# Designs tried in a protein design chat: VH-VL binders against Protein cereblon (ohgt). Part 40

Target 1, 230 residues: Protein cereblon (ohgt), of Drosophila ananassae (Fruit fly) (b3m1f2r157to386)
Amino acid sequence: LSRVPGVDYLEHILFPGEVLPFMIDGSLFDDEMPGLDGLIFGVGFPLMQPPEDNPHKLYGVTCQVYEKGESGRQLVFYKSRALQRIVINCDDIQGPPQYIARNPTSKCFSKVKILPEYFLPEPLKCVDMGSMSRFRDIPSMRDKYRRYQLSSTPWPADACQEYAYEEIVERARKKLEIHKIDTMPRCPIQLSFWLVRNLHLTEKMMRLTFLTDSVNTRLQLIGSTLKEES
Key: E = the ipSAE of ESMFold2; O = the ipSAE of ESMFold2 at other seeds; V2 = 0.75 times the mean of E and O plus 0.25 times the DockQ between their complexes.

## First folded at step 19 (VH-VL; framework fv_roconkibart)

Design a6 (from z4 with light chain H31S N58S W61Y; at its last look DockQ between E and O 0.61; V2 from the best seeds 0.00; counts 0 for: pae O 2.7 > 2)
Fold by ESMFold2 at other seeds, look of step 19:
Structure a6 (fold): chain C 230 residues (1-230), chain A 121 residues (1-121), chain B 112 residues (1-112)
Amino acid sequence: as target 1 above (230 residues)
Amino acid sequence: QVQLVQSGAEVKKPGASVKVSCKASGYTFRNFGMNWMRQAPGQGLEWMGWINTYTGEPTYADKFQGRVTFTLDTSISTAYMELSRLRSDDTAVYYCARGSSSGDSIWFDKWGQGTLVTVSS
Amino acid sequence: DVVMTQSPLSLPVTLGQPASISCRSSQSLLSLSGNNYLHWYLQKPGQSPQLLIYLGSSLFYGVPDRFSGSGSGTDFTLKISRVEAEDVGVYYCMQALQTPYTFGQGTKLEIK
């Protein structure tokens, strides 16, 4: 039987790329546990959504321990980094969940579903109808030209503009402090989470951006908040 | 949606016992502990304790130790509070409230409607 | 036990004006993890309490933005930036750092 990841609760939303420090009481913690360096575990956000929206789902992130801090006789300090968004069926949780800030004393595990991150760098393919226009003038080809014309509908220009990845980056550069801009990721997936972390979005917008699997949609939501600045 | 529905009002004589039910719906019952509070007429709130809904282990405030019993029926997602050897100063509205998790019961984000228990001679 | 003291106990306010309620604890509610285990509840007339603020300053879902919590350690404040008629009721602070969990006496907010 394969081991499932441990799960704890966190009272606020944590996005991929953020650091989660925590402490474990070394004198009271399970001595049978292996060292925590490299451990992957889950944290869930039970207060992220209204009770009515998803009563049996718990959204969260995976975290991986990357650093052990100074050990006291009674305290062991660790740093972890959030990696992936997850969702948990609350009925799959085994053990009594506890908040990580409360120094969990019970084992709590669950199957998790890693949420996808997808990005379409070019949301539209616009076929050049010019090369197909010669078929219009050939009587035997007019049906093919008409069918091709209908199948080649480009996306609206306003939608393409709102999906403009580089435009969102430029608006963010104007709002952010210079030292933060040097750390801006090139990967669109990482960038979408980095922007949430650095732009101080409203709680509602943070929830919306966390819940979308589409990086394109996430960047659109972030971009909409930047337009009001001017 | 998340709901906590308590049993109806009761009138008891001194020395009797009362058992208040709290039926939960709309969430995974064993993942959130159940707390019990009371409020005497015209007075503030008083925490009586909580029960870990995963393990069934109760924690009682010292004031009620020996007189109160918390139990669960997980098959119907229901928690119970039984208070024995009732006195006139036990007249109060009794509330159940969902805790923050089954392993920690630190804040109460959903409350039942309350159950008035009247103890009169 | 941790004693929680609220002031004022009665708070008549004019609609649209700000309101402020203080809560003091007999010992620090700040944990080593940096959390203040202090929560605010509102009990409207004839209703069960409802959570407003958790961990000192975090706004619970569905609570209007005109509510805010501040403070740390032993002194905490609940503020309402512009009081509305639906805000009438009794406000309680509660500590949950250690059992038994304890409430303040309550602050009754009324519209003048």
Scores: ipSAE 0.477, ipTM 0.751, lowest interface PAE 2.7, mean pLDDT 81
Fold by ESMFold2, look of step 19:
Structure a6 (fold): chain C 230 residues (1-230), chain A 121 residues (1-121), chain B 112 residues (1-112)
Amino acid sequence: as target 1 above (230 residues)
Amino acid sequence: QVQLVQSGAEVKKPGASVKVSCKASGYTFRNFGMNWMRQAPGQGLEWMGWINTYTGEPTYADKFQGRVTFTLDTSISTAYMELSRLRSDDTAVYYCARGSSSGDSIWFDKWGQGTLVTVSS
Amino acid sequence: DVVMTQSPLSLPVTLGQPASISCRSSQSLLSLSGNNYLHWYLQKPGQSPQLLIYLGSSLFYGVPDRFSGSGSGTDFTLKISRVEAEDVGVYYCMQALQTPYTFGQGTKLEIK
């Protein structure tokens, strides 16, 4: 495959597990890319850090398309889900980058480096795709959901044990609406990303939590924010 | 550090041309478009157009179509704006500004220091 | 062309008091993706403009959190919760939904 992952800009930080809807000009499709079903692409955050701090590095996430809709004429509606944190050398970007919310009209490619997720010394952890599971119960989306399940195969459920982070979970429960608490993952890796999405962290704290490769450290940073109230 | 450094002030007579340079440094030049604005003395800001720094394709505001030319020298990360057939009402400070991306340059997060162009007989 | 209209054009404010600036567009600036392509800039005396707020309500890096933006479609507001001396200058709204990009007339904020 000669294709480098497609890369677009996003004006805000997106964490693994979050949904990214977008529209794209369907005329961009060709024989190599007949559509976007299942496509994995990159989204970079040029506004994540001050321009002077990292002018040649672009942090972002990979996203995978899981739903195709029709919005009319030539624009095609898609939904994608962020999977992995990445970093891009800006000098590797080929094509004119565009913001994905502006309905990209040009192909843009780059090499990417996938950032690791360390959680030590814990055993193998469950990956919960809870936000995607809601589509299981929607009749119009059920077939699409089945086609996307392979991209997020969970670890065995008995490996997703309750951890001694109950204190962080309890502090978060005080700040969240009850319907959000029902979607809280038990897996520490998924929990770290879910907490960032559902807590009102400062922009600085969101940047720190995104840039940390250690899930343990990420959870501690989030926990320290919760402690500042008391 | 991200910088846009413009050429110095110029005094021109009506009918002449002026070419303002904007040298970029501290970032990947081709990834962010270059916009041009002007501001007459005591007046507001006016967008003149932009240039896609990856393709070199300019877009001009209709008011300036036919009188303005945007060009690039990517080897030195420099954008140029040339305005011809100058009139006295072209007296203004001219700004370059880095756009949000090279493919669709819509907000301006870094501006040059401005270049005063005075057109007088 | 999209016409951008600011009010007031002159805004004297007492230090420490709130300030509010309105911007109206002749067309909706709300895109199909749900973004408002309206930006706010501050030009301090003798300086180049600086981006304050992009996409209607998003605060640019380094801008104090006493600044906020609100509104959607055709009506937008910039607020300063407590005006400081460094906030003096001319505030511009700009639409970037379609070319030519257009600015409001500017609002000159001064300390009484």
Scores: ipSAE 0.566, ipTM 0.792, lowest interface PAE 2.0, mean pLDDT 81
ESMFold2 (binder alone), look of step 19: mean pLDDT 94; pTM 0.960

## First folded at step 20 (VH-VL; framework fv_roconkibart)

Design j1 (from a3 with light chain N58S; at its last look DockQ between E and O 0.76; V2 from the best seeds 0.00; counts 0 for: pae E 2.6 > 2)
Fold by ESMFold2, look of step 20:
Structure j1 (fold): chain C 230 residues (1-230), chain A 121 residues (1-121), chain B 112 residues (1-112)
Amino acid sequence: as target 1 above (230 residues)
Amino acid sequence: QVQLVQSGAEVKKPGASVKVSCKASGYTFRNWGMNWMRQAPGQGLEWMGWINTYTGEPTYADKFQGRVTFTLDTSISTAYMELSRLRSDDTAVYYCARGSSSGDSIWFDKWGQGTLVTVSS
Amino acid sequence: DVVMTQSPLSLPVTLGQPASISCRSSQSLLSMSGNNYLHWYLQKPGQSPQLLIYLGSSLFWGVPDRFSGSGSGTDFTLKISRVEAEDVGVYYCMQALQTPYTFGQGTKLEIK
């Protein structure tokens, strides 16, 4: 569990890597509140799930302020970036929750749980054969080593089909503009969130992809929408 | 599971007061503000104000300022609306509705069943 | 106060046909964050109002996909692509940009 110095509500879902801009009245800054540079805070999404399903849980993200702009002397423009998915027990919230889009100076605090990101590598690329690995470099043993490597995977054949990472990447390349493809991350965790930002999924799919801790499952959900669209 | 249950219908004479209760269940009461609306027979909806369920601070629509009081009993997750100096044009169905946050109420996702208040001379 | 004006006030429709309801505000409802603080409610006969659409265009939970909201600033529209019998009732728009929060007059939707 972690404790963050601020937690506000946000009306829409924000994924790790997305930018959350906001403006604040610059006259609120003084000796005791000099600015927000580098601040890490939480935002919760109160409509992530049906209100009756989880009335005591609040999903969200941590954000960190990384840039200050100027828009006149009365309003200060800040940019923050979402970092980590979190969940909050609503009973732990201290202070009256507010919406950051309407009042970015909220003093609402809570304990948060940082949600994990699980990724299982492809079975064909991640088999560790320990004492057998010394045979990998002997030409006469390479075919036998490859067959043993495949048979040593702990997953059944149909479960291995669920890790179609490279197929999902190729389908996404067909749907995206060329200049966006050049910025596609190699890290599967970063890629899963990048795809949500760039493929413009339905709100239902955004919620499903946010709520899973498995990067593999998230990528498969994204991949299923690519099949349906083309 | 989320429910708002209001007190029963009331008949009052002009000049009296009425106090309508709204009992909440199935959620963290202090995180969701409470709004009050009314609807005269055959008329549209009218917002009366709301109360911050964390601080107890009310906000009243100007039309009702000085005649309406919002209070809470957080130990039983209940909000109250009291309207004084009743007139015949206060005859309406009164609704409670939970707001989207205790600090800033921007939509009403759950409403009570309504309480008919009849003011007759 | 922000005045909310709906049209039409009465909307008879044939079952299975589309319906459209307009809502106009006296002031822009678009916040600096890019959100339109306009919401749509349905009050079915003999029932309390229920939230349909929040922030101009977002469907609330459990609302069928045949409902949609559009518009920005001062002009907003609720559309039903295929009216069903359960859709009868009075539709209200409401602004929540500033207090006092205000409702439109209501649009009564009826099956012909």
Scores: ipSAE 0.516, ipTM 0.767, lowest interface PAE 2.6, mean pLDDT 80
Fold by ESMFold2 at other seeds, look of step 20:
Structure j1 (fold): chain C 230 residues (1-230), chain A 121 residues (1-121), chain B 112 residues (1-112)
Amino acid sequence: as target 1 above (230 residues)
Amino acid sequence: QVQLVQSGAEVKKPGASVKVSCKASGYTFRNWGMNWMRQAPGQGLEWMGWINTYTGEPTYADKFQGRVTFTLDTSISTAYMELSRLRSDDTAVYYCARGSSSGDSIWFDKWGQGTLVTVSS
Amino acid sequence: DVVMTQSPLSLPVTLGQPASISCRSSQSLLSMSGNNYLHWYLQKPGQSPQLLIYLGSSLFWGVPDRFSGSGSGTDFTLKISRVEAEDVGVYYCMQALQTPYTFGQGTKLEIK
C-alpha cells in the first residue's frame, strides 16, 4: 500500500487479527463511494513509544472493514479487522488526525510502509554425531563421514531450545482453555499475533512484540513471559 | 526533543491587548493541536480554548469569547494567543500546551514554560 | 459546564506513606467507547504542569509506577503508593469529554 484512504489515531495498540469496531459520520461515505465493505484504512498508535523518542514516526496497522452495523441518524457503525503492521512518516499525513474512538468527522490520508514479518526458514537443530561415528572406520564411508562432520556444525543445545517454538506452544496450551487451543494457528506469523491476543501480555511486552519484525524473536519474547509468570 | 517556547513576560495597562507566542519544535506541528490555559497567582488552572493546527479553526471557552483570538504561523511552527480589553483580573501566567491530535485535543502532554502577563494601572 | 471537585484541597503527608486524591465530576465522563475522559496533572513548585495519567487510569510515559489512577463515570482517584520528596506540588484533575475543558481546584501535596 502506497496510500490509504483513511488514517486515524488509536490510544492503544492493535495487533493483526484483532477486531476494531468504530463509528463515523455517514455523510463522508454514503453516496459517492461504494459502501465501506472491504475498505482498507490505516490506524496509528501515537502512544506506542515515548512521544519524544520518535516524534516523526507513527506505528500502526492496516484494517479492513468486514461488517456494516446498525446506523444512527448521522453515525454509521462498522467492524474492521487489523491486517498488517505499518509505519507512517508523520510528515506524510494529510488532514487533521482524530481518534477513531471519538467518531471522526474529517478525512485523513497518508502514505504507509508495510512492515515485514521475518521467520527463520529452518529451526536450529542439535545434531547427535554418535550414531554416525561407526562409519568413520569403514574405508568406503570415511570420506562421507568427514564431509558430514565438516558440513553439519551442531548448534548449542540452549540455542536450539530457544528457537524451538514448539515449547512456547506447549506452555501456552497449559495456560489456555481447551476450546481456545482448537483455534491456534499453525502459521508462525499468525501464531505470534494469536498468542498476543489470547495471553493478556503487559503493555511493555505488547510494545516489544509489536515493534519486532522477527517472528522468531516475537515468539521468544512471548515464551519468556510464560516462564516468568509460571 | 519536543519543545514549546513561549514569549517573555509582559506588563500591560487595563484596556490594552497582549499577544503571547508559543514556538513549537521537534515534531510535526500541524498534527497536534494547541491549547491555551492560564493560572492567576496562587490559583488553579483555567482552560481558555484550543486551535486546530491543521485547519486553523479555533475553539474558545465561553468566558473568553469575544476577547481572545488564537492564530497560527505554520511556516515557523508558532501559535499565538491575543487577549484584548485587559483587566486587572487577567493578571496570570499563560500556558500553551500541545493536544493529543490536531483534530481533537483531549489531553496535554507537553506544556510551554508559561508567560506572566501583569495588568496594572 | 462540567464541574470538577477535588478533595482534599491540602494534603500533608509523611515521606514513604501513601496518598490519595479524589476527583468528582458533575457529569459522567465515560464515553460510549468505554473511555473515561479524565486526566491528572502535577504542577511542581515553580514549574509548568505535567501529565501523569490519561483516560482515568493510563500511566503516561516517564511517570513512576507508584502513581496510579482508578475510578469511572463521576468518581476518580489518584493514588501514590509511597510518597517521595519529588512528588510535592499541586495535583489537578481535568475532564476532556466536553468543551470547555475544566480542571478541579487542585490538591496541594506537601511533606510534613
Scores: ipSAE 0.610, ipTM 0.815, lowest interface PAE 1.8, mean pLDDT 82
ESMFold2 (binder alone), look of step 20: mean pLDDT 93; pTM 0.952

Design j2 (from a2 with heavy chain W32F, light chain S31H; at its last fold request DockQ between E and O 0.79; V2 from the best seeds 0.64)
Fold by ESMFold2 at other seeds, look of step 20:
Structure j2 (fold): chain C 230 residues (1-230), chain A 121 residues (1-121), chain B 112 residues (1-112)
Amino acid sequence: as target 1 above (230 residues)
Amino acid sequence: QVQLVQSGAEVKKPGASVKVSCKASGYTFRNFGMNWMRQAPGQGLEWMGWINTYTGEPTYADKFQGRVTFTLDTSISTAYMELSRLRSDDTAVYYCARGSSSGDSIWFDKWGQGTLVTVSS
Amino acid sequence: DVVMTQSPLSLPVTLGQPASISCRSSQSLLHLSGNNYLHWYLQKPGQSPQLLIYLGSSLFWGVPDRFSGSGSGTDFTLKISRVEAEDVGVYYCMQALQTPYTFGQGTKLEIK
């Protein structure tokens, strides 16, 4: 998605996986005719950063409408879910942005850039261990071959994932009510965002977590906050 | 970075008009509305209205309707407030302030330095 | 118009002591969205106003955490846990639920 049909402001940070209910002026549906079901739109967070920081960048999320609720006289109720983190060049915004909580009455759209989600710090370089096997029989190359073999062996993702998440889950369980724990996601990307919102971390941690593209770095930031509280 | 710079102090006679400028810099001007407030000497703040910086549509507080005009020059990121038929009780410091969005002004996170307008014979 | 009433209008306080300022509106400021459209500004002597708290209880950037906002609907309170010399000035509440936006009369906080 390089262009979204709607861009609105939100006064707080919304993380991927969260639900955003809203109401919108029904007159916009006459122009669009089909309504909003399945529509992907953007919300930006002008207050995520100080006004003097990055004044031409607007961070936000894409949201997708998945449910039309009951309608009032002039307003139509929708539920949406945040999907992906984005950044918007403020100069690309067309239309007058409005806060979605104030029930937008005007169309506003922009080009957006989708922010990445990394599982690993960087992609592993492709190393063919069969191609390197001829080095192991040469004494002067044996240490280099062993180091290449270790660096090329994928670490057991399930074991590393279980260890990292089990520790964070245990610490989070001490802070969370029981009914929230059974909604805890198992996907590491979703878990990192869910923990920030449900642990009620500081605004600094919410900002850092949102702006961090590495899932493991996000989880480390969350983990450091839990250690500081205890 | 984000900055609102207003025009200098003005001394006017009753019956005249004054036009105060507010030059914005360091952000995308059309994405945040412009509000105008005033403060009489020793008194509190009073909201005069705002202008949608994307559409140019003004909204005036009822008290000022018919005497105040908000305009824009988007090519130089500047908003203007003109107050006509000045009276002595219009003596005040006039502020511009950036609204929270261009389609709806919910709060004012940046203010100009203020422009003293003195109306005296 | 929504009338905003602050109390007290003058608040002398000893350094290091807490301070509390009340703001009442003639109509509820609680929007259907769950937001209270009530904001607090500080005007230090000789300066332009600055935003302290938006939407009733959210601290704006750069505001020390000794400031807090509370309340909902028609009654709102700004608190300073320990007053410092730089807190001197006039505090205004403002409603932005509906136009015309209106300010309270101001509360002048001064050090005894």
Scores: ipSAE 0.629, ipTM 0.832, lowest interface PAE 1.6, mean pLDDT 81
Fold by ESMFold2, look of step 21:
Structure j2 (fold): chain C 230 residues (1-230), chain A 121 residues (1-121), chain B 112 residues (1-112)
Amino acid sequence: as target 1 above (230 residues)
Amino acid sequence: QVQLVQSGAEVKKPGASVKVSCKASGYTFRNFGMNWMRQAPGQGLEWMGWINTYTGEPTYADKFQGRVTFTLDTSISTAYMELSRLRSDDTAVYYCARGSSSGDSIWFDKWGQGTLVTVSS
Amino acid sequence: DVVMTQSPLSLPVTLGQPASISCRSSQSLLHLSGNNYLHWYLQKPGQSPQLLIYLGSSLFWGVPDRFSGSGSGTDFTLKISRVEAEDVGVYYCMQALQTPYTFGQGTKLEIK
């Protein structure tokens, strides 16, 4: 269906794969439950960044309801799972936003934009610029030399090593309980979020790892935390 | 960048009314409720109520019910507090503060500079 | 109305030493969600209040990490691990579980 998803506020960051339990007025949700597939809605994190940083953007996740529990008087218990990172233009929010933990009593909606997740397949190799530098002072070659410098900035060998997927996995194994290791996903995208959930990261690192669209950079940030502790 | 700028100090006689303005800037006004507090000289803070900036629905503390009115002009991102039938014990600094959301106002993360209202006879 | 009681009301502290402020409520501030709707504000001399800690223990943006909040239900504590000159002012706790929202009396922190 072409519905604008419901949106609520959450006072902490929620990463894809995490469970969000909540209670809400059943009349607000039963109209939005699309049968077997479950309702998809958004939660935004207004406290993820300082109030003056991006004051018109609200980062969050989509959530999908997968379980409807025992109902109390007017309140209905649900479980949902975070799926994808999103960003919302605050000016698109229609209705009075409320924190989901306070059992919202009003509908609030917004258009959302799904944030990308991409993975660079191989670590970049270092490229030696030395063979091209001899053209630097020749006027007819200066424009070509400049274009080459812009397109061929090498990564330092140490930084390229930080993209080693297996190294990050090995460092994480040293920090984690054996039963958690059994649930470690193989997909780099899912792994990056799984590591955030299962490692004790600082609030700053959780925010940085949420805000990057590059899975490689996210894994590198996580890896730097593991080096600090090892 | 996120700012709440209140109107200037006022001197009033008992029985008069006062209307304090609070102009918001640097954020989407309708997404965060507006709270009003006061502080008598040398005393602590007292919550007067709040207004849902999306719907315009006010909530007043019982102590002020019938004497206080909260209103909005959303076209200029401004909230107003009017207190009527002023008494000498209404002499205080009055603050506006941005609430945590427009549908529920449970912490105040930005405060105006305060407006001194003096009621003297 | 929920009554909020702070202690001490006056707190002289030597620079660099820790400080602790207590706040007690007449009713539990613990919500079914697991959140405590108790917040801490600082009003520096000549300034408006500023939010320090929300939901009992969460540090607001720009607040130094020497500040911390703890407690649940009816008893809450604000701690400063090492007091600095800029920390002087009046500290207020506030409950926002139910209207009317209510503040403690304030604790005036001053440097000895």
Scores: ipSAE 0.644, ipTM 0.842, lowest interface PAE 1.5, mean pLDDT 82
ESMFold2, look of step 20: ipSAE 0.642; ipTM 0.838
ESMFold2 (binder alone), look of step 20: mean pLDDT 95; pTM 0.963
ESMFold2 (binder alone), look of step 21: mean pLDDT 95; pTM 0.963
ESMFold2 at other seeds, look of step 21: ipSAE 0.629; ipTM 0.834
ESMFold2, fold request of step 22: ipSAE 0.560, 0.587, 0.558; ipTM 0.799, 0.813, 0.800
ESMFold2 (binder alone), fold request of step 22: mean pLDDT 94, 94, 94; pTM 0.961, 0.962, 0.959
ESMFold2 at other seeds, fold request of step 22: ipSAE 0.576, 0.548, 0.584; ipTM 0.811, 0.792, 0.813

